VHH binders against F-box associated domain-containing protein sdz-33 (sdz-33). Designs and how they scored, part 2

Target 1, 300 residues: F-box associated domain-containing protein sdz-33 (sdz-33), of Caenorhabditis elegans (q9u232)
Amino acid sequence: MATVPFPILCLPDFVLQKSLKLMGVVEHLCLSILSKNIKQLIATLKGYPKCFSFKFVPFTSLTVVGERFKHFSFRFDIDESSQNANLRSYTDEGTYITLTVPGFTVKHWIEHVAYVLCRNNSIKLVLWEPNIDEVYEIVKDMRTVEVVIVSSEIQSCHLLKLFPSLRYLGVYKAPISAQILTYNLLHLEVKTKVTLNDILISNCSNFSISGNDVSDKELNFFMRSWIKGSNPRLTKFYIRNSLRVRDPYLETVLFQNIDYIETHKKIYWRTFEISRPDGTKADVMWDPLYNSYFNMTVQH

## First folded at step 4 (VHH; framework vhh_8fcz_2)

Design v09 (from f11 with G103D S107E)
Fold by ESMFold2-Fast, scan of step 4:
Structure v09 (fold): chain B 300 residues (1-300), chain A 123 residues (1-123)
Amino acid sequence: as target 1 above (300 residues)
Amino acid sequence: QVQLVESGGGLVQPGGSLRLSCAASGFTFDDYGMNWVRQPPGKGLEWVSGISWSGGRTTYADSVEGRFTIIRDNDKKMVYLQMTSLKTEDTAVYYCAADTYLDYEDEYPYDYEGQGTQVTVSS
């Protein structure tokens, strides 16, 4: 934008449309706040790459990620007395411009950025503080919430009640409850302490755990339980650091009383196949060179 | 200060192997998915491979699947790209790139990027 306003609003519709196609994201964001007509026209142009992710970190930042390494980073400058906010739009070089609209709050900016850059994508929420009710009021009407990351303690019942379409949950620095474990998530990733019992009662499809020390005997018990029908929704199971302290005879302990076939043996990668009586198969792998993870993938 | 330092590049003949390393500092490494991206001479950036924050998921571009392997060591804050059966088309500057706190399978890079390491595959 110039000191003297660009007279784009005075252009005939076909010239206006051609002019908008030549402009960048900052110009589109600036112009769309000046006119509902321009805002709708920009949305029709679909000049931006396919949006994969719309990430909101309440009340700090927004990130929009698109195809082919295109991403747009924004931060909020909030006036605590009025709750009005200015938006900083960052360039790839780390410089920024400040966008100001009288009366705009964080909610207005989220709605505006989402509409212009990423209208048809789901929201990823990153919750550093237990402000879930305030966040819910902002996002509830604008996008489907499928992904939530929790870094603080919040009530599991409340979280699941507010976001019934939740598919992916990340739990970092927060206790994990039986309610979260038994909920039918597509993906659950945790960086908190879990027990063998927590694993066995889990009802998610993809379960990723990091920072846990699970014994070879416990992993053996889990695999034998899976063979007998436990975790029927499970498609992938991962534990990082579970094998770091293992002895050189890990295979003997892990597969005690399990019929298995080794399918691949490489210096940094080994894969084994196990089966249920009904013919369902799973691939079990770990890194023997680094001995830092255990991975199990159910074949479909 | 966030820093990603790539190393291990060099000149190699077609069919050869090379291992790239990326050392990360200045951020909580195991909160981020990691990627390798490359820029061939005279072309734009091309995503090569990704690994989730937990190491439980890996993904590869069709052009490198079966030939390249991405691994990470969260204790050492390192990401590696093991390249085998190298082709002249693999010639590029390779960059290490950190993605979002949550590694969602369809999310593209990146919050941070390094200075790159040159790989030249020539007979």
Scores: ipSAE 0.000, ipTM 0.249, lowest interface PAE 11.1, mean pLDDT 73

Design v10 (from f11 with G56D)
Fold by ESMFold2-Fast, scan of step 4:
Structure v10 (fold): chain B 300 residues (1-300), chain A 123 residues (1-123)
Amino acid sequence: as target 1 above (300 residues)
Amino acid sequence: QVQLVESGGGLVQPGGSLRLSCAASGFTFDDYGMNWVRQPPGKGLEWVSGISWSGDRTTYADSVEGRFTIIRDNDKKMVYLQMTSLKTEDTAVYYCAADTYLGYEDSYPYDYEGQGTQVTVSS
């Protein structure tokens, strides 16, 4: 049975569109649950972010990432007997507004928010528990482009089978596998132990590592390997060691047997350029005071 | 015009507290991670603390962990450093710095740096 049209639908189309454009995300969500016509109009107005973040446990929440990295966070209140869910939207004052639709589950809300607010059908998942199959049932009709693993019990290789559209992966506690390393990810972030061999076999474009004890000798080997053509898809490589080492003699260890040019020298950092025989160049940044990170950016 | 303006420094006794402020203008503040770095007299720059663009991640140097807290207010375009249990070793000029490397912690180089605010801890 059709519901009576919301009174705002009686306005001329241009006035209605103007009114909707003056409203925020929460107001758009509130209006979008009132009728199919309003839902469709709101979906055409703004073209919000490509991805939103979904956490299932320890609490079920949804974060919509807007323009300029602004985000809007929602939490689900789930009735365990019916599995019906209400969407809670938090204000800057720490209070919240509750959105209710009879019969809506977490899956219905995610589909609704994606349709109304997102520019494409893509999501980011944050996995705190080894409940991958349950999460997959909720999001299987959407494109999962980003996953962050915050549990050592999660099998990262299983994710590639369930989420073949994956482009960004964060591995904060789970062990890293060769299948993940060799997959053509746009971005791989690792806070768990990696070896030089793991770095060398990686096929991602942007590789960010922290909490590791990679030596200057190992970084030298990596740079020499890159010059010879290793890691052909690499555009950015960042590593922050858990131990900070001061090396006053870059030429002795870090740049041993490497032809480099110093391009920038400031009080707290230095930048060097290295090149492949084919003319491809990369910028390497080094902090002479802390020597706690290594940053390499490939020029295109 | 891009600017970062630090304030809140001063003279304080050991064990005291100070709150430093950094006001940002001329760029999209919520697109950047924010950092506090310091320069003790006659020494180089030392990274102190970092906060992600959304405020969901904070990091601290070992020397200040548990004593300092970094906070940001994206609506006001402000970042703060709450300093407690101050030591004579904390004496330095404190700088606010913005960066676009949102992966981890204290990445250099910084895109924008302020003029600094002097903190002196002495009896």
Scores: ipSAE 0.000, ipTM 0.203, lowest interface PAE 12.7, mean pLDDT 73

Design v11 (from f11 with S54D G55S)
Fold by ESMFold2-Fast, scan of step 4:
Structure v11 (fold): chain B 300 residues (1-300), chain A 123 residues (1-123)
Amino acid sequence: as target 1 above (300 residues)
Amino acid sequence: QVQLVESGGGLVQPGGSLRLSCAASGFTFDDYGMNWVRQPPGKGLEWVSGISWDSGRTTYADSVEGRFTIIRDNDKKMVYLQMTSLKTEDTAVYYCAADTYLGYEDSYPYDYEGQGTQVTVSS
């Protein structure tokens, strides 16, 4: 079902192009279903993002991340008997329209939206409660999947097997496994509970942790282990702790048995330098008042 | 400590509008999806609406779609529910709930829940 007026298809090309530039994303999707010429014209318009995100929850949704305008949200209504799907597209006014195309499955809609709005440049998957095999079947013919965010429990070996080009992994609610921790990711973001042992066995280059309370003593142990050669691929380590008032002597615990140099001091952050015996240096920065974050960046 | 504080409820006539607010504290707000759920008098909990951690996705129960709008402001740690065209059957205590998932129904367990705010729609 389309809500776009039929007469627009009869406009001269110069008027059509001008009209398309004044329309929003939902109108572009609707018009692209009506004409292959319009689909091609919309796909070449400026202002659409280089990448997009697919969010898989109890019912499938699609988010397109824009540069100037933030997000476009779509929902699929699936007929269980035929697997045909209708696309619900939300307008800027907070209303929605339903797009129906005979024979279109979720995969057809995702391919259509990706072509029209993102030109299939890159894929980010957000997996809340997926059937991972069904997700794979939808995206396997598109661009390389380099970014995955997981909120629910999934089989780590199966995920890595299906997406061997994975560079960034976000783990938001799912328990983290040794398989994921030891995989040589470019970036691992964790928003679930991790232990000191999890940190020490990690093999990613950039490790970001939030929603955890890692103690000063545990951070000290990690730094001393790094100085001895642990986490050789690590270039950046970030952890955000719960907001709390810090002990005035936190520095003595954090740097116990570590040779360090304070390079910068301000009320809301301090920066320190630590070194390996081979001369490799790292900058350590944290919030000394509330200890809400800890950041370590390895230098060349 | 985790807290969710709802406000903005009250008495309104059918066809009227109300805006509910939820103030969050004690957790990393940007890491959680936010939901509005309600409990009508003498009935169980009913899921109303959800919004993702990044505002990229919103979902609504069929009974409120087109009438309610869920919004979040991560800088202020706030979630809002803009209600229009209110009906007598919208009368309920409305709760704000934090969850890592989206689009769930009234029986889904939530990570955090608020104390609730009463909405009464009557002539």
Scores: ipSAE 0.000, ipTM 0.142, lowest interface PAE 15.8, mean pLDDT 70

Design v12 (from f11 with S52D)
Fold by ESMFold2-Fast, scan of step 4:
Structure v12 (fold): chain B 300 residues (1-300), chain A 123 residues (1-123)
Amino acid sequence: as target 1 above (300 residues)
Amino acid sequence: QVQLVESGGGLVQPGGSLRLSCAASGFTFDDYGMNWVRQPPGKGLEWVSGIDWSGGRTTYADSVEGRFTIIRDNDKKMVYLQMTSLKTEDTAVYYCAADTYLGYEDSYPYDYEGQGTQVTVSS
């Protein structure tokens, strides 16, 4: 437990607020556990931490993302018999302080940190282990949740049952499933292999893939399917290619049996327009020099 | 042990130019996209420009398009922001940030960020 000089607790509220504004996040956390009045005063500041990221490997941790891109990472020391947890904060010098509150669990600490520090509460979960139920109990009341699946053992149907309002999902190591693809996500990011069939059955608005070898013929088939009404919720489809992963995009293959217009031809990008019979248009773009991306954006 | 160190900020007059530099260490630079993000006095963070791992794709916020150029040198592990036709509204702390960015505009929070360099545009 951090200790604070006794005189600071005796200051009038307006003087105390000015003093608190000069302190950093670790000092705010130390003071917030000393009294209810100080906790409430610090909570009104809500100035510099912006959101949370929660990681559950190789140890349970919490990262707070502040203004000016400052990151503060905390580790939990958990007593397995009681489930009580101490919050450990590391300094830039490699030392740490430990904050202790009798009876506090990981959930109590996350709620406390969110209340005291965060103005715009959001949370990103990074899941390496398959035990999603424990993580769910901790974060289920958070306003904004983005989930990153990095383990092949996490079951997609179980995840979606626990987070039915999930809007943002990343799949980095887990196999992509039909349950994830057909769910009505705002944004789906996939770093594992994606097939043409996966693209065609997807029901997300923004679909981003990385490190995948989707052929020009497959992209042509997808675009022709979109023109016929497939993927009605799609607003953006993006492919990021790694260095030397693919051959140059071929206009003649990509637009085979598609009526299209080239709208821009620049050294760093080419843009084409395709249309549905109902007048809905989409922009198709890639970089002709390096072929490092392919982008399809539906116009509104 | 990851570090991003910005330099090149300073005071310039409206219409002037500055070149910001960012030196990267402690990670595989060639695997990351690089971004410049700024925070004007009393305002929130705003994304300014991005460059992919190869240097082949660049993107810019509407407010800086045609005035700023982002460049990278993978051999030197450097990213640069060449700023021209500077306006008083460009006054901000400028940060470089590394990310495996897959969206054109939404890359926050970044994987790594620097400490920032102050740019002041005033007569």
Scores: ipSAE 0.005, ipTM 0.229, lowest interface PAE 11.4, mean pLDDT 75

Design v13 (from f11 with W53Y)
Fold by ESMFold2-Fast, scan of step 4:
Structure v13 (fold): chain B 300 residues (1-300), chain A 123 residues (1-123)
Amino acid sequence: as target 1 above (300 residues)
Amino acid sequence: QVQLVESGGGLVQPGGSLRLSCAASGFTFDDYGMNWVRQPPGKGLEWVSGISYSGGRTTYADSVEGRFTIIRDNDKKMVYLQMTSLKTEDTAVYYCAADTYLGYEDSYPYDYEGQGTQVTVSS
């Protein structure tokens, strides 16, 4: 004594595929639950070529990312007793539709969404709680390319063991270890306290630091060390200092005992060039008013 | 209540400059990436620039690279877009957007969006 299903499911595959191309993401997710044939057919449609972002807590959410702002936002309503989850699908109009499947957990939904909508299963994790083993069990069959840690209790060295192919790591509210610093990440972003020694031992290609107070004397030491061959993998180095009012960096201190050239002057920034003895060059710029940022980019 | 309020738009001549501001409230600002996106008249949304949670990473669309600068102040819960060498093609409604993704690429999700500020570049 239920609604009679619309006979779209009775169409030949080539006609059904044409019909499915005219439907939206909610329809694709709903129809793929009804039939294995339809699930497979929808999965062969163009789909989304980029990774999707999974935020575990405090609001368990999933975002599917495509080209040119083509994205879908989902949030999970989790029943604490059963661990069954309903999926909220958000529209461009700011409304949402709730999808319910008996017995579906967060893991079932993530697997379903990844299979139906994504051309590849690349995922970015945003971790708010320390139980990374539980998160790993949900995403272990997916390609984790980026992780952001926003919990002080997460052991970042354990995370590297679970995701050895990790490309990007953000450490915002957790201690940073020498193991993380010396690992050959493409991108490392840190919001926790780091020392000059931490910077010098880092082996990442792109290093971004925020919420620290790094002096012009310390940056001078770092640049002189780089000129002597430290941080050989470094391509980009960025510091966002505390945004409190401070004296600006002094050019004479910042470049003390460094040969440098001003290469570019625009209305809102200046660029300076430093070089290694082997001819490798780097561009340096900083906030001239409050030393709120310092940027160094190595040229190839 | 989550709110993003853009300001600083207006009429400007080609080659001119404008600074857009976005004031955020109702969420933990420094846990979100911030972005500027624009919608030219009669066209779809175009991503312009992104800045990570910490301000440590910035990205720009090819069309604005070298002309625009994105900056954030986490203490004041503000994000800015400094625009220079403005072209008639930069005419659009500019929106501030927040996400739980770091805004690293030109295609990304938004958790919150503002109401926009109009920028008109004409002689």
Scores: ipSAE 0.005, ipTM 0.239, lowest interface PAE 10.2, mean pLDDT 74

Design v16 (from f11 with T28D D30E)
Fold by ESMFold2-Fast, scan of step 4:
Structure v16 (fold): chain B 300 residues (1-300), chain A 123 residues (1-123)
Amino acid sequence: as target 1 above (300 residues)
Amino acid sequence: QVQLVESGGGLVQPGGSLRLSCAASGFDFEDYGMNWVRQPPGKGLEWVSGISWSGGRTTYADSVEGRFTIIRDNDKKMVYLQMTSLKTEDTAVYYCAADTYLGYEDSYPYDYEGQGTQVTVSS
């Protein structure tokens, strides 16, 4: 059972509000369990920043991160017969406090934590080896705008149907499908192998790729395709190559059959401008010494 | 603009020592866990070490436990990796990574990553 100073529950609302502002997050979680009035009063408080990440690993843990808060790590102890769950709240030193509420399931705890810490702000959902249907039932009423998949398996059509507000998607271990590539995402981040054809069929606005080895010939083909009208929604394209020390990209290969101008030149940094026939321009920048990254940003 | 800039890599003989540095900017460094990950030639990414936002918790891969030490300085927005008793198997590009999750899994998603610094143990 949660422990709390009983006399504090008897304070007038104006005094309670001032007292709550001086308390920590664990005290807010405990007091909100004990009183509907306190739970509602906490919703009027200033001082809690937007939570930017909910990380949900296989049904037994949750990490919540706020812009100005330390990481909050939680673990669920689930009773197999009743599906009731106790919440463990961990400190940075690895100690924890166990919270018990009769009848509370994992869903009840996540809803309570989201209310107290995030106030229904938009969330970044990180999924490790998840049962997506079960996670969806927990978070379906939350404003989910970012999802990151760290899993060997994913049912792409099912994911997109369950999260129709999805604007940001990360795919790290899972293989990437044509369904994900062609979806109208604002941002797609990939840390799995992708082909040139995968890049060309992508329909996202901001495409970030890590851990791939993309040649200057492939980048030349991509840029020529973009000039001809491919990837019409693209605003930014970024690649971080797997190896830092490599043969540098050749300017003559990167820009073969492309009209370009150099806008900035330094020993370790060069920026070039390319244009479509309609006047749309893009800035191209890469690491000329180690070929560690390639960046293309569409202007305006 | 979010940036992580690694330095301190180089060529070192087996049994030698190196200190890697990572300078962070463009985000609230004190609110993020920090990690070192490496990529040996021809292999995938391998998590090396992690440190919590406060510095109160550190974690190491079995392959480096007792040889490497991760340290952070929140005032300077720096994280360091002190490497001792270096082996040829430690040859890799080392990356600094900021993350909202410090787990014991070696391949979790990172919110921000640097460009890397090359460490070569041989010759």
Scores: ipSAE 0.000, ipTM 0.205, lowest interface PAE 12.0, mean pLDDT 73

Design v18 (from f11 with Y108W Y110F)
Fold by ESMFold2-Fast, scan of step 4:
Structure v18 (fold): chain B 300 residues (1-300), chain A 123 residues (1-123)
Amino acid sequence: as target 1 above (300 residues)
Amino acid sequence: QVQLVESGGGLVQPGGSLRLSCAASGFTFDDYGMNWVRQPPGKGLEWVSGISWSGGRTTYADSVEGRFTIIRDNDKKMVYLQMTSLKTEDTAVYYCAADTYLGYEDSWPFDYEGQGTQVTVSS
């Protein structure tokens, strides 16, 4: 545990700043609710956590990620009648202390934690329930850069209207609209059904899909379309098929009417290269036994 | 009935190897990222490793990078932790924990966790 000088509230600012640097996240949060001056001083430190995520169910929780994968987890105890919330701050021993501020809601706590601990107001959301409007009211003054949808009731297109700063989207159980597919995402991960046309209209940089059964004929069509200039922002395309055992992809079908070469870039599996007329190249590999995966990486 | 059952712990000498297993049931396993976290004697919880729902992304704590490997088998609903070059400071109860996406960032509280398996590294 950190050693706290007492009375800390009476120390000169320079001495306070040095003392605060010796304290941990839990101590910083405790002290930040005591006075505006201490809150402001702790906020200038901002060296601890890099980002945070917000989960709504099964627990309303907040995780702050620090240097070298250190994690600080908080859970909210919500009074159903008032919507006032107490913050549980977890210690290294897996126990917690409860922080209480009269009138604080989940929103007040998230804003407070972000201000005191985080270098920016970026947030990652994990949405398990279809309460997106309620979650939005809590985080609307934050910059939401990552969202993962785990509920089948959430419409992914609604998220673009609420979170225009979105860069990463995971869609595990919700329907996908053309709006989300054509949006300039850095990474789109999909576990729901996608069609070949969905793949062709996608405008994300990294596209990962699973739980689909994409045929070698469909992959051939996609690769031929890419060679002709489709998916110009694509850097990585990954498929994980829903079945583990089936007829293996046929090289002759995958590369039908495609000029390709085998590159021998890997020791344990075959690798191939395809090229656009402009010289842009992509590396292709897949599971030769069970079609469990297909990878395509564009060389930039 | 949601269950995570860890196994494979035991006593091992420094420099040795162990493979931990976690069997999942009662939920859609491949919708979840999976984590290994540990609790050394007299210390708090320490996140060890995470693997995304697809297996396409893995992360490791600095203390285990290059020594541990996390693997998942979605058909068998299993996640594994292959531990090599074990050190006395790796002594801990190891827990398997499910998370809704990447696995590494939501180290605590987890959506589901098991009862743990003891690893003791001693000569």
Scores: ipSAE 0.006, ipTM 0.253, lowest interface PAE 10.2, mean pLDDT 75

Design v23 (from f11 with A98K Y110F)
Fold by ESMFold2-Fast, scan of step 4:
Structure v23 (fold): chain B 300 residues (1-300), chain A 123 residues (1-123)
Amino acid sequence: as target 1 above (300 residues)
Amino acid sequence: QVQLVESGGGLVQPGGSLRLSCAASGFTFDDYGMNWVRQPPGKGLEWVSGISWSGGRTTYADSVEGRFTIIRDNDKKMVYLQMTSLKTEDTAVYYCAKDTYLGYEDSYPFDYEGQGTQVTVSS
């Protein structure tokens, strides 16, 4: 329960809307608990950024992210005996206010916050532990899970079965499986070890790798395979190298047995073009000064 | 398609000044925070400075606090880095980076999608 400064529930809708626009997020969350009409009115208010991301980190935190550099951060205090949860709403100053509603669980708070601040958007789920069934029971009645970040080992078939609308998958601290690699994802981001074979069997449109040490010879093999028709769904392949210094990318190794042309050359970036026999082209780029990335983008 | 084009780099003496510019297109510029990131020769990426969507809040790395100023012009879709009292340690390729909602909540707080502009501070 939050403290409300004055009674506004009896005001006409126009006056209510003006009053609500002057209040902060804690007041909005509190008032929306007290009245269904106020809850609906708050959800339609302009002034809250359109939610781009609704992030749930199971059992610990919730973040609502919108346009215009705005975000709202929440934490849960769970009573182990009752499973009732209090919500901590954080300010930009790092302080927080605790909201209490008798009988509210984590699920009730997620539904309430989503409706008030982030209605009709997909949710981003971050899995720290392989507790996917428990998490699914909390989020299954919400709209859609399109983005999942896996930071722990998880069963690939179970993940895909529970979240059939999955478009973006990040694998940050879990082993990558062939089932995930061959799935028709829009975007797959991997921060764990990836092999050449993993790259070759991938069926995602945008494949991003970070924290990996893919060699020039392996990239050459991949590019030669792409020219022969591998990875037909690929639109972008991106490698962000570790902040560690790597050996420079070598043009002679990268393009061995590949017909290519250099389309752009500057000291801090180089762009090359490779082609399939059918005329499909791809741009290959890296930063020759620091070798911090490798990028291959298929031309449309 | 996000496009960031950096300019204004060059060779400058220690103690000198430079103003870097970044022209943005392909996204709603005034809805995103912007950042400057640099990569010195033989080292990893280092975050330098950030500015909120409105320009109302700025942040700086300890190494540049009091010497650099980040500015934005939402009408022109530009972000600038005014650098003063330059040191040889400021030698790097400077990248303009757009905030990402995915990164704002985890390990990658921004996209660094520009080609960069080289700053060399020589004695």
Scores: ipSAE 0.005, ipTM 0.187, lowest interface PAE 11.4, mean pLDDT 75

